# VHH binders against q8rxe9: the designs that were tried, part 33

Target 1, 356 residues: q8rxe9
Amino acid sequence: SVATDDTSPSVKKRVVSGVQPTGSVHLGNYLGAIKNWVALQDTYETLFIIVDHHAITLPYDTRQLGKATTDTAALYLACGIDVSKASVFVQSHVPAHVELMWLLCSSTPIGWLQKMIQFKEKSRKEGVENASVGLFTYPDLMTADILLYQSDFVPVGEDQKQHIELAREIAQRVNHLYGGKKWKKLGGRGGSLFKIPEPLIPQAGARVMSLTDGLSKMSKSAPSDQSRINLLDSKDLIVDKIKRCKTDSFAGLEFDNAERPECNNLLSIYQIVSGKKKEEVMEECKDMSWGTFKPLLADALIEHLSPIQARYQEIIAEPEYLDKILSEGADRAEELGAVTMRNMYQAMGYYQRRRY
Short names: E, the ipSAE of ESMFold2; O, the ipSAE of OpenDDE; V2, 0.75 times the mean of E and O plus 0.25 times the DockQ between their complexes.

## First folded at step 13 (VHH)

Design j3 (framework vhh_7pa5_2; at its last look DockQ between E and O 0.01; V2 from the best seeds 0.00; counts 0 for: pae O 7.8 > 2, placed apart)
Fold by OpenDDE, look of step 13:
Structure j3 (fold): chain B 356 residues (1-356), chain A 124 residues (1-124)
Amino acid sequence: as target 1 above (356 residues)
Amino acid sequence: QVQLVESGGGMVQPGGSLRLSCAASGFTFSDYYMSWVRRAPGKGPEWVSTISDSGGSTYYADSVKGRFTISRDNAKNTLYLQMNSLKPEDTALYYCAKGSDSYTSGWYSEFDHWGQGTQVTVSS
């Protein structure tokens, strides 16, 4: 019985993720997402997108979008994304994202989108009548971002769980409506048009909260810059922001106390940026005052971010390099997406252009 | 109009030292990150160092770390680069570059203005 060593090179599963170029990448984005992406590069085929079409669904500065996009890309690289292992590209550089979105919109019941929590929250803030159709449909765009590349996994935060579930449902529906025998009758291969993506949820410790409100996630949309550490903040600014961050009046420092959300947040940040174990941080900091701990945290942040900032400067000083990286990433994305789009147009019965 | 004028370049032997200066005008110097970038013959531009608006933060390329020191005098609108332990590979045209974002934005990003450069040659 010759054990056929089926050493078939196990095709790496595909991971897709992205960040909106809305303002500066902050510590929450980095620790909650980008830092984790670096580790995924060795295990998965990774695609990291700057999702600029998403950025325009809310009010934005047209003068800043381009810069924000390039900065985000540079920061991806500065944070350790390796272009030899991953593809980095801008969403708008790949037209297929919007094409697929349109196709998916035709298969998405309006009721599914109406139930999205983020839409409800954002529309409430802006007024329901003034909310854009883009804001309403951006979950379909996100779905397109994921399904276009036949993604196996999507790293997402807790706040995006609902959107991933939606993406899964849409994929299933489209497979049902157009896949299988129906697709085969149209000359296609049949079967599933889309893989059903699975969420990769980072460990709870990766959720970074606001410096001014321990119950709110660190966000670019927060009105005060004091509420967040941006990756490109100066050392002095980091020190100042940490000095002024909200703290409680309790003695000592402790993790996992619901009454001390700021304390938990700051300790968690310290743990992550210092590379220490939770138990080590607990032992080190348990008897510290805020006056002692805040400078310690600031120093740890500065030490952690300094290499990133330095690398960022290297990258941004070579705009041609960044452009090349993004172009190559887009080319790869187009190649991958072209197969998906061909299948979708065929399965949906489109008249295909014949090249003569 | 933004003007950046570099000076202090020259020829030195390996192990020698130079101090570069950049005189800035036409903008609020103290509000912007400033940088040094160099270009060697036949090579693309290489970032060397950046300093924050207040001078409280400094950043260096690995190739120059420990040897070069960036500083600024906001009262004089002048940027400096002290270069010690110079190597032949440091031979390049050195540019002063203005950051595109002010400190108030919390960003230091791409450069929006460059000087004409000052030549540094390290040769035995």
Scores: ipSAE 0.019, ipTM 0.276, lowest interface PAE 7.8, mean pLDDT 89
Fold by ESMFold2, look of step 13:
Formats: C-alpha cells, structure tokens, sequence
Structure j3 (fold): chain B 356 residues (1-356), chain A 124 residues (1-124)
C-alpha cells in the first residue's frame, strides 16, 4: 500500500527505458549509448522494457520475434544490468501497458497524434494501403509505457524529446480531466493521477564510426556486416573484419588528423577497449604500421568483448534463469502498474471488479 | 518538431526520370542516416535506399541498383533520390524516412520519423 510520489524522499527516482527486440547489438550501440544507459542503474531505480508490442506496428517475422526478444534481454543483461538494482521485462508480459494505452487514447486529441505521425494514412486513387492503426497510435502506447510506472525520467536522444513532450501533455490533460476534486468525489485521494515525466539525455558515449567509412557512424542500417563489430562476433570474425577494414597509406598512426578519419576511429576504439589514456595510446602506436596495429586492435577487441560474450552464453544456456529474471521483472512491474491502473479506472468512474 | 516534406513526384512514361526531394527540419539533419521507402499499390512498405549521416556511404535495394541515386545536402537539410530508367513496377508512394539514432535502440526500430510521401506513377 506504499504510495510512490514526490513527497517520498527515501525513494530513488525512477528511469524507464524502452528497448526494441532487435536481437543484436553492435559496438557503436554499446560504447555510444547502452553502456551509459545501463550505468543509470547505479543512481536510479531502472526499468528496461523489451517493447515487443511496438515491434508489430510494421511487418515482421512471427518466427523471429520471440527469439529476438530473449536474445535482446540476454544481451542487455550481458552488458551489465544488475538484477538487484534494475528490472528487465517484456512489455507484453504486463497487460496494463495496453489497458492504459486504450484509456489514454480516449483522452488524446487526434491532432496531437497527427503531429507525431507524418506518414500518409489515406489510400490514394492508385490503391496505396493505409498505415496500420497500431502505427498511428503507437505514441499512446509509448506514453503508457512511461506513465504506468510513474516515471521520473526517460532516457532519450535530443531528437526524441518530442515524444516525451507528448507523454507530458497527455499526463497533464488526464490529471486535469480526471484528477483533483473530481477524483476525490469518486473516493480517490485526489491530486495528480500521473507524475509528469522528464526527458533524460544521458552522458554521451563514444563516437564509433563505420569500419568501411570513417566519416559515417557505425550503424545497423549499413547492409554490409563488414562495417560494424557486433558484440557477439566470433574471435575469427573480429580478426577478419579488422584485417579488411578501411585504412590509409600514411606513415605512422595519430589521433585528430581530419584527413585520416579511419585512423582516428580505429585508435579511438583501441583506446577505449584497452582502457588506456589517449597519451599512452599515442606513444604506443605512433610508429606502428597498419600491419602491426591491426592485430593489436583485434586482440584488444576480443579481450574486451570476451566477458560480455561469456555472460551472454551463460544466460542463453540456462533458459530457466532468463525466464526467472524476466518473470520477476514482470511481477515487479505488475505491482507498480496495478496501483496506477486502479487509480486511473477509479478516476474515470469505472465499476471495478470486486475480488472474493 | 521533426518534419519531413517530400516533393518531386508525378506521372512519367517508362524509361523516364524523376528527382525526389525531402526537406528536413526540427533535428540535426547531418547526424542521421536517411532513407527512401516506397509503398506500391496493394503492398507493404519496401526499402529503396539509404545514405549515411555524412553522405559517404550509400546503399540500394537490388531492384533499383544502377537506376536510382540517393544523395544529401547537409548544408540545406535536404535528401534527394534521382530516379532514372523508371519502370511500371516503380509506381509507388515514396517516403522520406529519418533513421533512428545509430547508437540507441529506444522505442523505435530502424526509422523513427516519416514524411507524407510523394506519388510516383510510371505508366505507358
């Protein structure tokens, strides 16, 4: 029966993160963002939600979704999620996300969704198929993911702040429509139904560039797997990718030469995965050829990724362990969400089922 | 507010050419991979082409390789698709799509914002 609100100073602030069930993570994802997002668990109560409901808003392979979901969970755990500090769970394991989404849709002006979704929905005379209702309304589902847990902060990039602003506007609207005196008249405590979430821009991670184009970010959008190191690449594949990566014909190795973006990228990766200071790397590598440096880099990558890969293999080899983590995360989330849903249904005037 | 506005569509005979443009605003355009996606009559979305944030790397679906050229002007916040040797099967609504942050997963998959689309019709 303990309420979580702004007047409870002994309770950590809560962070909620959505995670697409992609099933794969590359070095740029990890060093550029995920490592710092996982580190938020050291300061905040953190929830990592594998958002499988969001994944069905576009065409997808029904045989892949389940495996991608568990692989994603295992990868994030292997990246350092501590289950004593944070919860990991699957969105669809907590039905309240969809329940709340529906209730929020009833309070969300159509024009607010249209601002978020620029995709043309009408069929044209030539018979173009409309976007799904799920794609149009997914901002309400994302809002439900956030508000269900009375979240204080949502980690997002600068370009995604507008989605958090929509969640804030919906929360404010619902608090106005159904909270306060109206809620008290229905037997509730009154006041705000939802905490107003704030965007959190995590400390920027490393800028990791493509192995085939040192001016472009490493990205899952590149069709060539040669352009990226995936966290689960085998030792042999890492060696081969580094052997074949783009380099230049300059003598020696150096940081911060604008004419040598590949050199800067590969030295930066080496610095990070070796844990050395920039000055140490400069002194170590300045007189190396690419032929000397590439094996050094590959070995450092293998050594850095080995603990993550070992942890991942432990997790997937023990399906009951992963199931237990996800089940306990979902149980915790259900407890938190149940309070929110009870209050929301009461404030909206629903006849609530009695439990005998 | 992220905004993507496509233009340059129209009707053309087989073998003809069109140049599509997408004006971008509300985000740092040069930080993101950008794509063209099309939706043919009675079909779901089909990826056409992607260009890296710097413009240094370009990628194409097999069906358009050698005929289409993606480009961008980061100073003008504009994405382009030059479409040559057009075929009737290229008839579709063409969308400009903003890639999600290269490093985060978030609630979004590969694309997090889309334009309204511009119609391309190739008919003899």
Amino acid sequence: as target 1 above (356 residues)
Amino acid sequence: QVQLVESGGGMVQPGGSLRLSCAASGFTFSDYYMSWVRRAPGKGPEWVSTISDSGGSTYYADSVKGRFTISRDNAKNTLYLQMNSLKPEDTALYYCAKGSDSYTSGWYSEFDHWGQGTQVTVSS
Scores: ipSAE 0.575, ipTM 0.828, lowest interface PAE 1.8, mean pLDDT 87
ESMFold2 (binder alone), look of step 13: mean pLDDT 83; pTM 0.838

Design j4 (framework vhh_7pa5_2; at its last look DockQ between E and O 0.42; V2 from the best seeds 0.00; counts 0 for: pae O 2.7 > 2)
Fold by OpenDDE, look of step 13:
Structure j4 (fold): chain B 356 residues (1-356), chain A 124 residues (1-124)
Amino acid sequence: as target 1 above (356 residues)
Amino acid sequence: QVQLVESGGGMVQPGGSLRLSCAASGFTFSDYYMSWVRRAPGKGPEWVSTISDSGGSTYYADSVKGRFTISRDNAKNTLYLQMNSLKPEDTALYYCAKGSDSYPSGWYSEFDHWGQGTQVTVSS
């Protein structure tokens, strides 16, 4: 019985994720999310999208959007996204996102979106009229972003779970409405038009807390820049922010004390950026004063972020390189999406363009 | 599903006070920064105030600093905005907005959900 070593190279599952081009990434985002993306590249076929169409659904600065887009791309590369392993591209560079969105909109009951629409008061129409249609329909756009590439998994936070469920429901509905025998009758292969995506909840990244409040998470929504370390902060700024960060008056340093949330946060940050074990950090820092520890932490942060900053600067200094990377990413995306779109247009009964 | 329902708006005279409330559901309220944003007629949205997830940190626009106070009750999943010394220029639709910081995933935005808004009118 010759054990047929079915070494067929197991086709990597596909992971798709996206972020709006904000141009700013703080330590919490990096340690909590981006670092995990880097790890996913070895296990999955990864597509990372800069979703600039989503960015315009809310007020934004037209003068900054382009720069924010390139900065976001550069930062992800600088953080370790490898273009040899992953595709990085801008949403607007791939027209199929919007095309598919339109098709999906035709199959999405308005009631499904209404349940997600925070601007719709059943009883009070006041102000809802001023909400953009884009804001209302962006969940369909997100669905298109996911389904266009036949995604197996989508990394999502808790706040996006509902959108993933919506995407799943839409995919199921479209498969039901247009897939199977119906599609086959139209000359298609039949079966499912879309894979049903699954949420991927990576291992809980480090929850980094605010530098000004150890009970609050580090957030870009916090207006004070002093509350967070940005990845592109200068060395001097990092030193200053750490110097001024909130601390307690207790002697020594310790983990996991509810009365010392800032201490726990700062030690945790130090642990992560230094690559040390918790026990090692405890032993090293247990008798330190804040005056001793803060500089140590700052140095560790600087050391950890310096390579990222350097790489970022290299990328930004070569606009043609970044453009090439994004272009190649978009080409790959177009190639993948073209199959999906062809199938959808066929299944939905569109008259197909004849090329002579 | 995430729901944000604002209340407490109304008409007041200049110098008057109002207290807005936002009832939140469908997410872990205590894990997110919350904000108030307002839109005056003919103007774009204006950020008013933000409060951290724990409530330990508060932030205000310069235009409302010293007059408005943001607070939250995480046990009740409710966000508040106490508005004192109201001015005609404060007339706007006021929205409750949910912060979007979620680890360890993507799809980052500043705010990911807004309520329907509550109208505040300051007029003599």
Scores: ipSAE 0.026, ipTM 0.551, lowest interface PAE 2.7, mean pLDDT 89
Fold by ESMFold2, look of step 13:
Structure j4 (fold): chain B 356 residues (1-356), chain A 124 residues (1-124)
Amino acid sequence: as target 1 above (356 residues)
Amino acid sequence: QVQLVESGGGMVQPGGSLRLSCAASGFTFSDYYMSWVRRAPGKGPEWVSTISDSGGSTYYADSVKGRFTISRDNAKNTLYLQMNSLKPEDTALYYCAKGSDSYPSGWYSEFDHWGQGTQVTVSS
């Protein structure tokens, strides 16, 4: 049998992404990574999973999880996820994630989980007895998210490479323990139960710097909200933040002067959000003062972000529409995962329920 | 593997000084904001200070402003906290913490990476 062999040119490789239910995005995230991440849907079959089960591995506010989940879905849809190309769904709406997690846990050595950096960090601070079982076992849940869909690629940053390495090791271990001839003897296809996923390294996007320090990247780690433009900032707030952002005392405006990092940053943002060529921006802005340029930049930012904000408001205002999108995404995911789960139960020797 | 190893803690008299260090490995240190957080006996974590990836911006809690100075050496992958005019209420376990603005496709991009801590005790 030639199960899971999708080598024909007409079959897209599958990308699976987990998305934290945070509900917020800043301009640096958007221009630096999110646009290119969403664009993967144009090349790959894409699943975007809002990972609400993962959010409960640390203390959380029960009154806010549902809202954060829907806000996050709405925001990423507003950033350009096309439901005709991609599935977006909530992790907890597809029970197979937890079913597979349990099966994977039964084959995961304790020592592999104890080495995970996030468990070690929490245990150092709180003590092992205070770390939840969920925090300890969440790498198996992440592995289930990935393997359930026979994923080819997983987009992750540097700080999550360890988790992908663990997912690969678990997949190989399970394939060895339950696949091959043993699986054939139980009536199965034989061969590997899981594809071995690969990390997808982030494509470099625009590097957007802090509004308060042109040498520092725009980051949620900065304590000051003034350092960043959030995608959902009001028009007035955008104007205020640009009015107060750090500038310099040089005459005129120019790109690529190492002594003028704020100037380079703000011109680069303007170029991107206006859609103009670099030469066009240089000619337009070279003789401007900051007092002339700042309103120009603020207006360009407002115009660029308005379609995203309008789309977000449409989605949030119509919860039935959002529910339908998420429900249809979950239905697609359930269909895909059902094959994997049936094979896994068979390979592990479970008594199969008859269909009527 | 991301590793953060704090050092430089110790026993000091009120009014004294200490310099904490945090050796970082397993990631591109110069790409990340770094923070110091402390935990006094019987209290929860308290943010102390943050420094930007380039070192160009520094931030301090009101309780330490004017007494503590955060710095970094990106060539040596090391974070520092210079602590002057120490008070008994500064007694705590001090942790080095890595910021993260990871690629948005991430199951755990919000989790802080913290070191094991170094003890600072200010006592007469």
Scores: ipSAE 0.483, ipTM 0.798, lowest interface PAE 2.2, mean pLDDT 86
ESMFold2 (binder alone), look of step 13: mean pLDDT 83; pTM 0.843

Design j5 (framework vhh_7pa5_2; at its last look DockQ between E and O 0.53; V2 from the best seeds 0.00; counts 0 for: pae E 2.4 > 2)
Fold by OpenDDE, look of step 15:
Structure j5 (fold): chain B 356 residues (1-356), chain A 124 residues (1-124)
Amino acid sequence: as target 1 above (356 residues)
Amino acid sequence: QVQLVESGGGMVQPGGSLRLSCAASGFTFSDYYMSWVRRAPGKGPEWVSTISDSGGSTYYADSVKGRFTISRDNAKNTLYLQMNSLKPEDTALYYCAKGSDSYTSGWYSEHDYWGQGTQVTVSS
């Protein structure tokens, strides 16, 4: 009985995630999320989308959108997204996103979108009449972003659960309306038109706290730049920010003291960026003054971020390289999306263009 | 489902006071920075105030500094804005906005969740 080692190359499940082109990443974002993205590349077929169509649903600077888009892409690459493992592309470079969105919109009851918290809230104050249709329909766009690529998993936080649920519901509805025997009758393979995506809850990344408030997380929503380390901060700026960061007057350094949240935060940062074990850091730093520790921390941060910064600069310095990467990503996306779109148009009974 | 529901708006005379509330639901309120943003007729959104997730840090626009106080009760999932010494220029629709920490949530929109807003009118 020859055990046929059915080593059929286990087709990696597909993960899709999108980010708006903000162009800025801080240490908390990086340590809390981006590293996890990098890790996902080994387990999943990963598609990372810069979702610039989403960016226009709110007021934005037209002069900055392009740069923000490229910066976002560059930062992701610099942080370790590997183009040999992942596809990185810009949403607007793949027309199928909007095409699918339109199709999905036809199957989305308005009531489903009206239940979205963002719309409800915006419509009440400004009057529903003043809300943009884009703002109203962007969840369908997001759904298209996900379903276009037959995603198995979507990394989402708690705040995005509603949108993922919507996507799932829409997928189910479309499958029901147009899939199965109906689709088969139209010459299709039948069955499901869409995979039902599952949320992927990211592993709890390190929670990095604000440099100015050890009880508050590091956040881009904090108005002061002094409260955060940005990945692209200069060495001098890192040194300065760490020098000025909030500290206490207690002697020595210690972890896990509720009365010393800043100390805990800074030690934690040091631990993470140095790659040391907690116990090692404790032993090393327990008798240090802030005057000694802060420079040490700054140096460790600089050392950790320098490769990222260098890679970013390399990418930005070679626009053609980034363009190529994005183009290739878009090509891959087009390829994947084309199948979905073909099936959808067929299932929905469209007259298909014959290419001669 | 993330919900932000503002309340407390109304009409007041110049020099008057209002207290806005925002009831949050559908997310871990204590994990997010929260902000007030206002939109006056014919104007773009204007940032008013931000409070950190823990409430330990507060930030204000210069236009409201010293007059407005942002606070939060994480146990009640509620954001507040105490508005004192109100001026006609403060007339606007006031929105409660959830801060985004988009990189930690995987798929993210830069768009904060915004409430429906509460109208504040300062008029003699």
Scores: ipSAE 0.293, ipTM 0.720, lowest interface PAE 1.7, mean pLDDT 90
Fold by ESMFold2, look of step 13:
Formats: sequence, C-alpha cells, structure tokens
Structure j5 (fold): chain B 356 residues (1-356), chain A 124 residues (1-124)
Amino acid sequence: as target 1 above (356 residues)
Amino acid sequence: QVQLVESGGGMVQPGGSLRLSCAASGFTFSDYYMSWVRRAPGKGPEWVSTISDSGGSTYYADSVKGRFTISRDNAKNTLYLQMNSLKPEDTALYYCAKGSDSYTSGWYSEHDYWGQGTQVTVSS
C-alpha cells in the first residue's frame, strides 16, 4: 500500500531479478526489456542475481559455467547497472540462498512441485526417474532467491508467472506454519516472516523486430543470427547484417506504413539509437534510398553500442575489478539475507549459535 | 497456467499426410515464437520447425523441409503442422513448444514448456 498512498513513509521498495548465466544479449532484449529493468534501479532498491545454481539443473558444460557467469555479469553492468544504486552478485557466492531453499522445501508439498511446467516437461520427455532433484526443486530455489531479501517486486515475463505464483503460496504457507504467535513464543517479533512478493510488469520497452521479418520480434528463438543484432557484434558484423537485412522496393523512407514493416522497424531502431525525435528522423530520411540509409543506420548502431562494448571490454579485461563488484554485491546481499535467515531459524525453533 | 494440447496424431502409411494441432492457453500466444519438436523411439529430442510470433517467418529442419508446413492462427491460439509425404523415419512423439520471451531473461531458459505430445506412426 505504500506505493499507492501519498502520505505513506518514503520507504524504498525492493526488486529482485534473476539472470541466467547465458553470456549473450541481443538488441531486442536490451531495448525491449533489459534497459527498463536496469532503470528500475532509479526507483527501487535493486538486486541483480546471476543464478549459477539454476544453470546446473539441466546438463551443462563445466568448462563454460564460470566464464558464462562473468560474461553475463559484465554484459549487464555494461547495459547500465550502476553499482552505487544496485547490487550485482553471483547466487552461489551467498550460501543463504541454498540454506533457505532447504528450509522452504520442508514446507513445500510435493504436489505443488509436480505441477510446475519445467518438471512436467522433463517428466514427459524422459520419465520421472530421469529428472534431477535439482530440476524438481528448482522452484524452491527461485522462491529462496526472492524471499531471502524480503522482496516487494519481481520483474516477470509470462514464462515465469507460475513460478512467482508458487513463491507467493510458499511464503503464505511458511507465514502460517511458523509466523505470528508461534514466532513470538520463540522470542521473535511475531507477524509475517516473509513479505508476499508481487510480479512487476516493467514499463514497456521498444519493440525491436527481426532484421529478416519486420512483423516478427527479434528473438533468440529464430535460428538465423542474421535476424538479430547482438550487443557484442563487431563493427564489421553489424555493417554486414544491416547490409543484408530485409527491405523493400518503395521510394523514400517513412514510419507507420503497414505495407512497410521493415522500413518502420529500421527507422525505429535508428531513432532510438541516434537519440533523435521521430519528427527529426522523418525529415532527415524521407527522401533517402536504402543504399543511403543502411550505412547511416549501421553507423548509428555502432556509435550506440560502442560505449556498451567498451564498458564490457573494460570489465572483462580486469578480473580484479569484476571480482570486487561481485564481492561487494555479495557482501550486501549476505547482510540483507542474514536478518531473514536469523528470523527463519528462530521461527522454526533452531538452537542458534552465539557470536561474541 | 501455460497449457499446450497437441492433437491430430495417428497411424498412416508411408506417403500419407497428417495435420497436427496445438491448442494454447494461459499466455499471450501471439507474442511468442512456437516450435514443433519430436522424439523418435530410442532417440533424443529433435527440432522440427519454428514459426515466428506473427507467423511471417518459418524455419525447418533439413529432414522435413519441403514436406512439412508450420502455421499458426493467432486469433484461435492454435499452432499447426501439416505433414505430407510421410516416411517411416518421421515416426515419433510430436510436441509443440512455446518459445521463451526473447526480450527477457530470468531464472528459466527458452523452450520452457512443451505439451504432452501426439503420437505419429508411419508404417504399412
């Protein structure tokens, strides 16, 4: 209710985002969602977690996990995460995630996990006996990632709504089982042990379309790399992809002609990466041929992506700097989570170690 | 809750045709790329075909190119696979798969939901 009441205390709400260590981001990811996710750091206390524990729930390459983890961290930092406003850290660097996961598992009915789409998919393909315990319990680990920090909001796409719904149900169940009067009797403050997290729909970002089909979203699901600009594509590759992208045979360039979806897409990308107003782009480009415009777009893309690429290269070139950022993020996260863990252990009746 | 329900499988002689359907619910169907994947007896999953969110771009594995046609009806939230000139090696359990949102990443990766599958058997 503090978000909807002007008279409420000015307490900054907390957002937690998990990021798989994939190591790559395309322009559609960035302009369509990640830029606005990162911008949440200006309004909320934000934590960006590189979720390496989640990556091992499916077969993976042990030689690549560490590199993918640092590449992903570097890429998100290069996309604009400001460490003075937000924390970036690796999930496995904060043991409390797994500690809380174990405690939550003790209260999670098996039937709730059996309903989860990732487990049902694996069971259908390979049989229940071949699904890993990690994949089966993955939703409890995600719930731990969220609840450990008393998170108010979790940015979600439709793919992850079921997981947030489960996290809310687990929180409610644990609050019922261990919170309130029972917690007070064990020396606690009483009341709820966990905030109930809410899904967050970030402000809609730019809708960037495929370079090979102006009616389709730019997507990793497209088999052809020609369909997308990756944030780390070299200058030469950007030029080549723009040279080869789908266009049309119309004269001049214009926005908002339904018969020219590629033209609209490429002008929209140009507008965004050049920082110009739509009207300015319209006037600049209206009489251009594709032969004139494509080099202009490629140059604008290169100029826009160069600071991101330079920042990325700075980060990966100095492992001590990246290690420091991730270590400080993990320290902050551990401090936040320690309160939650103390309360949870107390509420569950654990004998707690004294520190002198 | 995301749901994908395949139908249209069955037994057919070599050279025959089948049309698979996948009814989708629980998400904004028109925002996602969709795929067909199959699992032949004793083999791992094999990608068959992908269609873009608008339906404007289609992609096929070499083994089915020219014989299979993927399509979608975004008004009916339905994905289709028209399979012509069927061969014994096309025998498999066929799944429709929802692509992940290409604009976001998170705790979970692409192709994170498949349906129950529909059996296609090609034999005389």
Scores: ipSAE 0.486, ipTM 0.785, lowest interface PAE 2.1, mean pLDDT 86
ESMFold2 (binder alone), look of step 13: mean pLDDT 81; pTM 0.823
OpenDDE, look of step 13: ipSAE 0.242; ipTM 0.701
ESMFold2, look of step 15: ipSAE 0.442; ipTM 0.763
ESMFold2 (binder alone), look of step 15: mean pLDDT 81; pTM 0.829

Design j6 (framework vhh_enristomig; at its last look DockQ between E and O 0.43; V2 from the best seeds 0.00; counts 0 for: pae O 4.4 > 2)
Fold by OpenDDE, look of step 13:
Structure j6 (fold): chain B 356 residues (1-356), chain A 123 residues (1-123)
Amino acid sequence: as target 1 above (356 residues)
Amino acid sequence: EVQLLESGGGEVQPGGSLRLSCAASGFTFSDYYISWYRQAPGKQREWVSTISDSGSTYYAESVKGRFTISRDNAKNTLYLQMSSLRAEDTAVYYCAKGSDSYTSGWYSEFDHWGQGTLVTVKP
């Protein structure tokens, strides 16, 4: 009985993620998310989306959206996203996102969205008039972004868990309403129309804190640019930001002291960007003054970010290259999404266009 | 489920004072930047003030010295004390939850907004 080693090449599971082309990517975003995406490319089939339809749900500058989109794409590549392993594309370049959103909207009870969005009190005239429908429905768009590609996993933070849960619920509902025997009766294959996506929550990595407040997270929502290191900050700006960052008056440097949150943050950043072990950093820096350590940190940051910046500059200097990458990504996305859309239209009983 | 509910809006005379509140639920309130925005009729939404996790405060130039942002983490409530109100302060005021997701592939600067509360400054 020859054990047929049915090593059928295990089809890689699919991971989908996306970011809005808003603002500058800072060190926290990079270390927490993008860097992890790079690692996922070897294990999963990865799709990385610039979700520009989401960006318009909030006030934005129309003059900057295009540039922000290309910059985001360039930064993905500069940070190590490999187009030979991953597909990178812009959401608006794939019409199926919005098409699927519409279909999903028809199956989403308004109450589900109301639970997520502070729209519960419709009675307050002010909110109804000023809140956009886009803002209200963007969770369905996000759901479409995920389900269109039959995603197995979605990398998310804890704050987005509820949206993933919504996506799961919607997928289940649609499968129930239109899938199975119903779909088969319409000439379809039957079964599930959508995979139920699962959240991929990375282990609580090192939380990068604000440079101006060690008790606050580094955030784009912080008004001061001094509070964060952006990936594209100049060397001089990095040096200046680190020089001016908040520090304490305690002697020496130490990790994990609640009374020294800035110290912990800066040491943690140094550890990560230098690639050193915590114990090594502790030993190296334990007796350092801030005057000694800050330049060291700045240099380490510059060294770490310089390759990214250089690659970014190369990419943006070749707009045709980036356009090609995005176009190819969009083509792949369209191909994948076309199957989903065909199935959905069939299952939902649409009259199908006959192509001659 | 994340919820933000603004209250305290109303009509006030120029030079008057008003205190807005934003009740938050569905997330660890103390861990996030929280902001006030406002939108006047026919104008774009504009930033007013932000308070950090640790209580650091930031203000738009237009409201500096007149408005005070504060938070009560025990009550999960954000406040905006407005004083010396002007006609140009007339707007719907919104509270916004900052997005602090490092691991999320789906990030935005703000991930939730309240429904808003109307402030009208009339002579």
Scores: ipSAE 0.049, ipTM 0.265, lowest interface PAE 4.4, mean pLDDT 89
Fold by ESMFold2, look of step 13:
Structure j6 (fold): chain B 356 residues (1-356), chain A 123 residues (1-123)
Amino acid sequence: as target 1 above (356 residues)
Amino acid sequence: EVQLLESGGGEVQPGGSLRLSCAASGFTFSDYYISWYRQAPGKQREWVSTISDSGSTYYAESVKGRFTISRDNAKNTLYLQMSSLRAEDTAVYYCAKGSDSYTSGWYSEFDHWGQGTLVTVKP
């Protein structure tokens, strides 16, 4: 069976993004990246995939994976995913991901996977042969996540730059092996079975710094929770963290003074969460003491985060509603992927099951 | 592919010194917090020290004043200079990369760990 490619004219470009089932988010994650990733739904047809299959390639807690998966979905929905614009679904709920992965692995030269290691000579000597097959082959699973939906764009982090380039190479190889004349006979456009995905570099989000060190980014790796605002921190905890955050002894408040990294950070957070123009913030705050400004910042943070927290609590309190959203997202993804899988099997010469 | 390879462990007498290294690859080393952890026989893994992306350093109370963490971003290498070693410092020492990517996250939200290097301080 042959299916038409859904990249027909007048269709929005498609973005696919993987989302790890971590279950928690701090303000730096949100303002630095997640807000802008969610905003892609306003321009593109977007798929947000909670990549639970990828999560098992490294040590993990089997008792927590399911909860982390649903918590992550709830957080991203609370951050503004609109289910009328975007699909959110769990990777393992769409079997085609691993089905395609197997087909891609069977066409991927082992040497291409070996090249993913930056110092392969050292890793060879130091026991790379003890790594799981899943860890070694995860680039093919990521490629399947991308190619299954004939994705136009994949948002990239620096850590995944090489993986996008490998996904492009695998797609080109598969197009060579199974495309061409046979693909045209299957109703495909041009000589390609797969669209070649392109990296997407979205507008960079705010760089939010540690509350205890204005020179270091806000990070879950910092030893103290005092250094970060978590999206789900209570009102009282936000107030306490801002009260105790690092400041300086200068008079007044100002942006962009390299000698005042904490001041720049805290004013930048205030500007963003209040929705005010930079000039408005400068005029409002220029003569404030830290004792005046800190309550103002805490209140702005609480006001900004409260709707997100309320939405999160609604979703978590209604597990059948969350299940329905994820199930509907998986159904839409399964429908899209079925076209790709039918074409792939046909191009590879498989006998396909006839459904009645 | 993220890789972290510890080295520099060995046996020392009490009061001695060792310098541990962690060679990193597969990520932009300078963008991440990097940490040392250790695990003594029969005990839970414990945090030892962390260095931020800007070079700020943090230490567990048990090692303050005796251990110094540093990074060489040009060589993608993390170091732990250990001095005044005690029997309680005997452990396998692990290098760990934080997972705080601000971008798409197939793997960016999980910590990565090295395989460890053994430090033995003789009684």
Scores: ipSAE 0.480, ipTM 0.806, lowest interface PAE 2.1, mean pLDDT 85
ESMFold2 (binder alone), look of step 13: mean pLDDT 80; pTM 0.809

